# Miniprotein binders against a7ua95r516to809: the designs that were tried, part 186

Target 1, 294 residues: a7ua95r516to809
Amino acid sequence: ASLSLLSISDLVPDLQFIFFWMSNAIEILYFIQQKSPAYMQTIELMDDKAGSKESLLSATISANEEAMTILEEVIMYTFQQCVYYITKTLYVVLPGLLDCNPFGTEPSSEQCRRAAGVCVCAVCVMPEAVRRVVSVFQTTSDLLQQYQVHSEIQSQMFAYLFFFTNVSLFNQLIDKGPARGWFQRSRVLQIQASVKILLDWAKGAGHNHLAQKFFAKFCSTVTILASPPQQLSQMSWKALCAEHPSLKPVQLHRILTQYQLMAELGPLPIWQPSSEDEAYIYRTVDLLESFENH

## First folded at step 12 (miniprotein)

Design df34
Fold by OpenDDE base, second read of step 13:
Structure df34 (fold): chain B 294 residues (1-294), chain A 80 residues (1-80)
Amino acid sequence: as target 1 above (294 residues)
Amino acid sequence: SMTYEVTIRTDNPEYLQLIAFALRILAKAMNLRVEEVRREGDTLRVRISGTPEQVEYFEELVELWLKKKGIDARVEVREV
C-alpha cells in the first residue's frame, strides 16, 4: 500500500487494540507492584518448616520479578508499535507543513464542512497541512485519554513524537530548504506561523514544556531565518551561539551561510566562527539530526 | 500442593482474553503453577497448583483486580 494513502484514521482500529493492551499491562504491573509486598509479608509470617520458607520466598521473589518483566516487555512492545504507526503517519504529513501558506485562503477541509456547517473552531480555521499534523497528535491524545494510559507514558509518547517531528522538519529544512525556497523570508514567515499553530496546540494539550524542549532546534532555525537582515547582521557568532544553544556550530554555520546567500549579503566578519568552533563547522556528519538519539 | 479449578463467569465476554492474561500473570507473580486455561463460552476455567493459602490469596487478588477494572465476574474455586 502506498504510504501516501495511510491516514491516522485508517490506523485507529489497530492503535486501539495496541493501546488497550498497553494500558491494561501497565495497570496489571502497578497492581502487582502494590500487592506483592503484602503477599511476600504473608510468606515471611508463615511457620518455618525446615528452611522451606526461605526457599519459597526466594522462588516467589524470582517469579514476581519474571512476571513484572513480562509486563514491561508487553508495555515496551506496545509502546514501540504505537510510535511506529504514528510516526509513519507523521512522515507522510510533515512535508506539507513546510510548503503550507497559513495566510492563504485555503478552503476549509471537506470533513468539517460536511458534518457541522461553518465551524469556526481553532482546528477548522487551520490550514489543511497544519490540521493534518495536528490531527495526528490530537488522535494520539484522544486514544491515550480514552484508554486512560498513565500520564508518564503519555508524556514519553509525546516527547518522542515531538522529537521525531523536530528531527524530520529540521533535516528537511536544512537539506531541501535552499532548493525549495524555504529560506526565503516570506516562506520562513509562513513556516514560523505554521509551527506556532502547532506549538499553540501543544500548549493547549498540556505539553508546552515538552514542545518547547523538543522543537528548540527547529524553532531556533526558523527564528534565525525569520530575523531581518539588519538585525541578524548585528549579531556576532558568539551571540548567536549563546541565543541558540540547541544548534551545533556546523548547523549554525550552514544556516548563516544559506541566509547570507539568500539575502545577498557580502561576507560578514562578525559571523566568523570562533577559533574554538572553527574545527567543528566542517563536521558534516553532525549537520543533520539522527532519529537514533532518542 | 493441591490442584484447584478456578472458574470465572462474566457478562462481559469481550474481556475474557484480558482476564485470562491477567490470571496467568497474577498466578506467575504468586509463584503458582498454571496447568490449564480453557474457555467455555462466557466461562474461563483455570487449573492451578498451590497451597490452600496461596489459592485463597490468589482468589482475593483476582476478585480485587476484576473489581478495579469494573468487570462484573463471578469467581469460584474448587479443589480438583
Scores: ipSAE 0.775, ipTM 0.948, lowest interface PAE 0.5, mean pLDDT 91
Fold by ESMFold2-Fast, scan of step 12:
Structure df34 (fold): chain B 294 residues (1-294), chain A 80 residues (1-80)
Amino acid sequence: as target 1 above (294 residues)
Amino acid sequence: SMTYEVTIRTDNPEYLQLIAFALRILAKAMNLRVEEVRREGDTLRVRISGTPEQVEYFEELVELWLKKKGIDARVEVREV
């Protein structure tokens, strides 16, 4: 329904509350796991004049398991709420990344300089659209650090966010790209530069392995589209599939077809698969990625 | 079993909801019955039923958890 323009900063107070409860539920869970064995031992060492010790121990084990279950449910719920609100914000800002120009900005007379006869602006490094996406990741990282959330849970959260980002960008590019001109070489180079900023952020944040894993599909797509025609024309269909295993054959075919149609340097030779290659390409019908797959 | 009142007084009343949650979960994990939890300003009062040995252990775990969290609070237990 209505598009929300809320920034990540608008959600920080709500996210702080959710992260607070998530981190504390995790800590209490670990505390109980650490202390319960000693408590159970004290029960076993109690005087058993009435024969009630076995019943008390059994009831305590059961109650302990119920307490653990409650904490696990709280942790799961709060984690899912964080992911929901962060990805909802991310969904709103991601399309801008495909439509921004990291190589140029409107010059401000206050910030403009002349160098070699060309106006240069000191703030031309990161487009606002890219900055908004980076801000979502940075705010998430800051909150995880502020509440000292365990590294495994941090990794799980960024795995979800990178997966979501990859699927969103890939689907937008494949579905809307032809109509928006995003397959034109000049636009592809802009997209490549913007994606590099996100990947550089992930590397700096210690998430390079997760970024390499979960951005593979979108990165392969951008790499192909940014490749010179001469390099692509020398590769067989099987070689192209081998170089880009993250892409389904039908996805790779769509990308190559759009590359040929949108070439700004004039018409490229029409790439055509053999009859055998064509059968392989069309064996799968799922062009777009699902947000359900991890 | 006997009834005890556990009183938590803190200079950080913003933590009282967390403390109440932690006490309820810790009591459940120890199979202690929580009869009432009441907040009055900077003070939390929890009524629990259990053996003297279990309640003493509970008090020690609560104090240990508060210390680990860095929450400045005083724990008092009395039979009611």
Scores: ipSAE 0.737, ipTM 0.941, lowest interface PAE 0.6, mean pLDDT 82

Design df35
Fold by ESMFold2-Fast, scan of step 12:
Structure df35 (fold): chain B 294 residues (1-294), chain A 80 residues (1-80)
Amino acid sequence: as target 1 above (294 residues)
Amino acid sequence: SMTYEVTIRTDNPEYLTLIAFALRILAKAMNLRVEEVRREGDTLRVRISGTPEQVEYFEELVELWLKKKGIDARVEVREV
């Protein structure tokens, strides 16, 4: 349907409803887990004149497990719905991050003000495309806080959102980058600066560890492409594999080929793949990342 | 087992759907049979089958959950 055309702001009422039910299902789950042992003990202490106490206890344990399963299903469903709507919005806004220029942003923000011809909006130079991505993460954080969702669930939510963002950005850069000019050094530096704004937001929000973990592949890619030619040409294939373990051999080879082309390093490749890795270099099915979590 | 009617009256009727869900799940967790759930304006009526001891425990858990949730509600239980 047309969900990919909606902004995050348009989804807030629906997200509030889903977060409300997710938060309450989690709270009820914890409440039952906390109170069930005492209730089971009252059954164990009952008089067993009819010889039915063990049957009642067994039935109650089964009913309790079934209640837990229902709550876990509600939590999982509502979590997946939140992720679905949020990632649909992210998918639409993420390509803009690869095309924006944080170094030359015009001072057209409502937050920008001038004094004696001097713009005092140095901290407001975030490109609109980056601001759209940050707004999705900030709105998610606000909703998690508003509904007092447990920190473990908050971490799982941002882990998946960062994972999704990393896969989306990496796939777009690798697949569409050559046609869009994104591998040109000036563009790579712009992408690196834009990603830094996103990572700085994550750090400020208390998610630095998750961001470092789940953005590793895209960050490795951008780091390689932004490296000075003298530095990169002195590194062996083995050394590059060791420095960037998140990259598959075919991915690393594609990145280095683009780097060599853009840096005009000459006709012969400097980086020789290992014999163990050579078999994977031409497997296009392994080039792009899967959104599946396995 | 006897049948009891649990009546919840709240000044926050917007929570009645959540309260109904919570009561159904709590009853299931305690192996109590829920026979009927009915909403009448600002009041929720739940019919539950169980022993007096189980239903009394259920009433206490419902009151505790409502208090922890910050929902202003009155809980009444009667045998039907």
Scores: ipSAE 0.730, ipTM 0.940, lowest interface PAE 0.7, mean pLDDT 83

Design df36
Fold by ESMFold2-Fast, scan of step 12:
Structure df36 (fold): chain B 294 residues (1-294), chain A 80 residues (1-80)
Amino acid sequence: as target 1 above (294 residues)
Amino acid sequence: SMTYEVTIRTDNPEYLHLIAFALRILAKAMNLRVEEVRREGDTLRVRISGTPEQVEYFEELVELWLKKKGIDARVEVREV
């Protein structure tokens, strides 16, 4: 409870300690992998006067495998601890991204306008709520660079952080969105602009491919909700499923139902599910996403 | 097998915990038995059981790791 209320800056000393041990465990693992073959060869070349060389070699191979397993467990444990503390902080700051207004109350210029639902104005300052989320990602990136963590581990960490962010934002929007007014067009356009700032940060940090992969569900949801009524009403259920393969039938149906209600439209064409999808639309257990990565 | 005491002295005692961990793992990877680990200020003393050839190789491996890590430390091995 206490850790979920701390800012990312308050966790930096503890995270530095965890990253220190993770980085060193990785380095020791690689050192052993590099040096073990030479040591095994020295055993093989030993004079076998006692007839114990084969048993010593076998025992050493087993001991080496055990040492590698211990290091892998330390690496996994420290990785999971970093992820745990970082995601605890993200969980606290992420809902603010759905409530903030990146366009401000009063525009600095009438020429600083929205095109296709996003602000193209260079004068606009990042909202505090978005800055808090970006700060968590930037601090993580800084720590990975400070401890020279291999790029593969860095990619794995950001893959999970983006996965977590996507699930958290999607679940918040679907579960609380109707009561909070988040499905209203003006609010959706604000959410879309805020998410774009986050995705732009990811691109600048070299994680564009991971961001595109792991934010797909939330991005699809916001894209649908931001679509003009005339455009969306011309698309069939099958066409929407094809454009948004990350969404499950029950999720897509819920999104379209909320869109129809909030767009204040008269009678709209019915987005009729396929007979195959119909059975899954009523499965509420598939509505919200699990934080368990499959 | 004989018992040896590996003594490591460093000008950066904050690294002693890392050094102790590394020595334990390196010894295990070489199938050497660690009997005791003791810290005294800027010095780490580790008792290891193994053949003279294994312990000599271990000493060289530890010195190489310390050099790669950039830790300023001195390694001494003696039979006990």
Scores: ipSAE 0.716, ipTM 0.934, lowest interface PAE 0.8, mean pLDDT 83

Design df37
Fold by ESMFold2-Fast, scan of step 12:
Structure df37 (fold): chain B 294 residues (1-294), chain A 80 residues (1-80)
Amino acid sequence: as target 1 above (294 residues)
Amino acid sequence: SMTYEVTIRTDNPEYLALIAFALRILAKAMNLRVEEVRREGDTLRVRISGTPEQVEYFEELVELWLKKKGIDARVEVREV
């Protein structure tokens, strides 16, 4: 479509067309892969009176490889188009996830927790912003199921969507978080609860392994920011690096610096970079993640 | 090699574009030359060059693929 759309439901007809061709190209690819050996064997068993059997077999192998290449290109193109439209929709709805409150407005004293003296209700309600993100993933899952797309292709699609979501959320939190107050512990707990809803959806959809792998950076970030000062102050820089290997030294340093500022902690030498990392913690070029990398 | 006309008639003409694509890819995978593909209403006509044995195998694969897809269609092959 040439128009900008805010809803995944507005893109469903276009996505259905693309999924139809992707699914059929995949099915034709597997059909040919299954049937080609028998055909090749038929050629090999032919009487070779004219001395043309080896030439025919060679030409057929080459033609078969060309057919496979064409199908792989169609699959890749349609896959990239699906991903483009889905991630375009995700990009619009994801910022809302960082700026919503999944906790109820009528807290029970038994359900409330304290974070830096602030009471946070443990009862979660799915905010509109979280529902919009889940809706994009659910619609994708529904389309994959409707067109009976093979599980490996489904896994590749969700791997990329989770990768995209992780990068988008991480970059937004790091870049805009300080100005938006997102590093405040009460806000971080809200973000953590919202992300848990998304991860719970992924687990229910059979994508728990992919979600754990591709959300590692953002989950590590939120986990550190949500940690109580008592717990975090007992961990060395080396221990934090070991527990959060998905974070680059400059990223970990930025997160810990924001934690100190928001928690109003004094100048503590607890979270000091290793001598090997000191030169790299100030390299802003490594701070934000690229959508071009895994 | 000889020239054959493969005729596909279907009660599901919405699938003709998919059928045409599948036939072109299947023919290429079998190293069969596709000379022409024509659509006329509910009918697809594909002219293909190959040996009688290759074309017979092609017809069987096309029929098997259509059956697997659940597409109701008739396949006829004749030498041109």
Scores: ipSAE 0.725, ipTM 0.938, lowest interface PAE 0.7, mean pLDDT 83

Design df38
Fold by ESMFold2-Fast, scan of step 12:
Structure df38 (fold): chain B 294 residues (1-294), chain A 80 residues (1-80)
Amino acid sequence: as target 1 above (294 residues)
Amino acid sequence: SMTYEVTIRTDNPEYLELIAFALKILAKAMNLRVEEVRREGDTLRVRISGTPEQVEYFEELVELWLKKKGIDARVEVREV
């Protein structure tokens, strides 16, 4: 399977088909919910023999519930299929975000747009790796708008995509970061700038609350790693835990250990874990995040 | 209960699969038995069993759904 076969553009026809059925199943569900009460009332007002009207009403309530269940299953299935194809594409493009340099890719740095009569190269230039990730999110947004998918389902879709992105980036950084040099301060600042572009896109798309919620762990990680040594060395373990509640003790300890190594800092007593946390710090089973949404 | 044939003719035959699905779900929600669904070119034929009052209500809901969806279609109901 070539990388081009995993491009979001290559999946658009398949996604259009799935979004079409998801959107229509949602609309039919809403239509039935709106019209069923009036129909049930019509049955209740029927002239009937003792017992037969009650039986018909009961059977109709049961049949209505079964119809709603079928629609909910179609909605869930089509939602899961969309998520599956979109996240497969994200999985391929996300690692590139950790390796790109938004501060000075020479070919892209020459591309500028006019803003109030001034060329704003730094603001308008996006690295190719970041553009690929943004394209996946933008195409998803465009398809949701094209098929007029209900806002609640749209929010659930982006919640999961942001969750997936956060887990994927965090796990890659923690697991492969030391060997790849991603914990070097210059590299972390590049990663932070690239992530800001994604977060700015999410804010512009109306998903700021979801992005803040689901990117919390990865954002905490890059924030700590990007902190100046003078600032970070003045913060206690308790203060860091309070400021970064999304990080488990073992995760925070791993991040601080890597920071000490990459910044060439000696051991700092101020970053000693609490007695409550100390017992769990060396449990590696909690280091990496699961893709299971709980 | 009697058997009725609901015939839907549309200038947008690409919607017939969606229309068939919608009619099946609407009939089920109303506790109407769907006996047969058949497509013939631009025409969909659905056989349902129910009382005259239930079938008349069903026809009205189908026409309302088609109008709300913006699908140009003609609905006819006949007793079989």
Scores: ipSAE 0.735, ipTM 0.941, lowest interface PAE 0.6, mean pLDDT 83

Design df39
Fold by ESMFold2-Fast, scan of step 12:
Structure df39 (fold): chain B 294 residues (1-294), chain A 80 residues (1-80)
Amino acid sequence: as target 1 above (294 residues)
Amino acid sequence: SMTYEVTIRTDNPEYLELIAFALQILAKAMNLRVEEVRREGDTLRVRISGTPEQVEYFEELVELWLKKKGIDARVEVREV
């Protein structure tokens, strides 16, 4: 209950602490990688008349690998903690994305800013729900920048955040969508526009490739639901699967079946599988996506 | 091998925990044994065992890391 009042801003001090340790562990790792060869060389240049050089070098290599392992564990742990807190915040704000209308002005949003007597924001209004999601991503980006985290770690973090967002939105849509009216074409178009705002943010932040990769499942789902029923009915099951490879057969079948029931144009079946298609569909039984690390 | 006490004094005591962590990891990477780590106010004391050459190299790496990190600290090494 208290989580519904918690903003990403409330977590910034805790996140700063974790980012501080992650950033420093990464920096120490790179410092050791950079300096170790010179140290190893001083050992190798020792006169081996005492017969101890090989033992010392071997022991030092082992100790160096152990130090690297400790740092990698600290980096992994702090990374996972950051992801945990950020995704916990995302989980609270993401459902709002499915209920907002980016084509209309929210009561709490800036409706109109005037510059030289012209209304500037009527076309560019961002729903509060979308703004909350963007704020989480922007705050993450700001913290990564503040602590000068390497681009490869930044990419890994956003890959996971986009993965989590995609899975969360997909599971919400297929689990609750029919009851919430989210499968209605008019609502789907609003969802599509809201998701475009997130994808545009990701592109502006330099994460377009990651967004395209990790939002594929949810984007495919929204694309299908935005398609006219007549168009979907004309496609074979094989053709539908080929156009939406990110969707498991059982997921695609569920989406089509629910869309048929919720279609504003009436109860006509969108698509009916053949016996062979039905056997293929039910070969894959996992309906909801897992938050498991790939 | 001799025992040495590495003393770090800093005007930024908020960094002492990070410095303690860094010194322990650097010592491990160099195959130096850390026998004791002790904090006293604005001062960190680390006891390590190694050859004079290894400890001198360690002192150089610690000073270089502190400089790269921008931490204002003074490093002193003494045989105990």
Scores: ipSAE 0.738, ipTM 0.942, lowest interface PAE 0.6, mean pLDDT 81
Fold by OpenDDE base, second read of step 13:
Structure df39 (fold): chain B 294 residues (1-294), chain A 80 residues (1-80)
Amino acid sequence: as target 1 above (294 residues)
Amino acid sequence: SMTYEVTIRTDNPEYLELIAFALQILAKAMNLRVEEVRREGDTLRVRISGTPEQVEYFEELVELWLKKKGIDARVEVREV
């Protein structure tokens, strides 16, 4: 009940605090890394007796490493907290993406209606469900930029968020898709269009490569399901495996089985798993993706 | 080893917690002992123990860090 009310906007103050400390901890770490060599050199140049100098240098190196470790812990902790809060908001809004009809005339968001002018920006023309997801990512991007977080950390954060999104969407589609009618071609085309909007946003935000990499499994699933029966029935199991390497044999088999049922296709010998894959198609433990494998 | 009091005064009191954190980390990184950290209004006082040369270098690093952050602060060091 309480999670349904959590919006990314409600978390902005908390996220700002965390991003502030994360960014500053990173800056201090780089500052120490840059200045420590010169400081060590000053110790090396001191006229002290050889034994005292070596001990001082060793102690200073150790102290420096400890300081850096503390900073790394702060960075890691703040990073994890950011991810925790952001993924909670994603968890709430992501199911709406699968139910979204992007081709429907959904009325413009209430926020854009309050602005006296019809905003024709790319975000304002998005379906509400897609806009909510994009808003989480955009808010994250804006905060990262506001606090000038190092580009590598930004990339890592988006990598994780895309990973999380892919796992969540994939698992929901595989698990609930048949029951909810998401495997119907018309629904799949809606999902495909919604995901394309998200991918276009990611491209515009400079995260095209990460998005392509981490959404590969979900995109492959949607691509197969969106394929016309005439086309997909001409593709062998081996060809499908080769074209969609992100899918495990058990996953591909489940997708094809559900596709066959939905399209009322009789048994297709061409989709029969290879003898090598036959042992793996029954590994139900590998069917759903894990959130821990990141 | 002597004890020094580092006093930082700033027109940006919102950064005093960050400054205190940075000072303690920098001191640790330089193998300086932090004995006490006190906040008195818009002033931060840090007691550190080290050699004169270490403390001089510490002061320079703190000033450089503050400058890099764009924080307007005055740093004073006194032997106690």
Scores: ipSAE 0.764, ipTM 0.942, lowest interface PAE 0.5, mean pLDDT 91

Design df4
Fold by ESMFold2-Fast, scan of step 12:
Structure df4 (fold): chain B 294 residues (1-294), chain A 80 residues (1-80)
Amino acid sequence: as target 1 above (294 residues)
Amino acid sequence: SMTYEVTIRTDNPEYLELIAFALRILAKGMNLRVEEVRREGDTLRVRISGTPEQVEYFEELVELWLKKKGIDARVEVREV
């Protein structure tokens, strides 16, 4: 059954308030850091007629450090609050990315066509589920620009959001994928196309480097699942690992094992893990089996 | 030390809470004692204790910060 979900738009007023205080705390921190040395020098150059100049300088250094600490705490708190609300919204909309069709799905609303831009090919219209995810990232970008948040903080925020998105999508695909039919090639191609829309948005927004870094694991997973079974079976374990360095050997083995179960590839692939990778895989399996048997 | 009243009047009263926060932090960074902060409509009044030299420098920092922030405000300092 359909359920009404909290929109990113509903959080914008609260996010504007938090971004306002975060950006101002950052700006005041930099202002103090820039101006403090000149003030300290002014104290050092003062006439010491009262015999208290050294005491005043020491007290001022301590007070200055306390002021900066307060600002750092405000910055950290507001940053964490922004990330919390944004990722909470992402968590709700991300699963839809794995269960939408960008190739042949009619837009769920007229807003989808406008969000995606004008596309003369109806089958290329951005799906509602992808639009919802893009809207969260775009709103975040707009707020960071509106409040002129320093580029380093912007990069940290998108690094975290992309990291969260990658982990969330990867875990959803691995845990629920087989039961949801997401490992079927037609579905995997739809997932790949949807994720490409998201990555293209990130590139357009100036975050291509972060997107390449933090989406590597999920992209490798989707690439493997989209690969013809015959090509995978012809590759050595070393070649598979080299082509997908973002995946740990145990993760790669899990993906291939689940792919075999769902795709029914006939004869088992002739690939073999290295002795070290095989030992690592069996160690992990033994630990899980022992846990289950208690 | 002497007591001074720093008065800030702005055409953007929505910024008064931010201005009050900034003044408190700047004063703390300079080891100036803030005795009282009060709002009167579009005006913020801050009482601080310090030397004439400290308070003069504080006024300069406040004016520089307001200008950098783009807030249209007038700063007045008087001994009370």
Scores: ipSAE 0.699, ipTM 0.931, lowest interface PAE 0.9, mean pLDDT 80

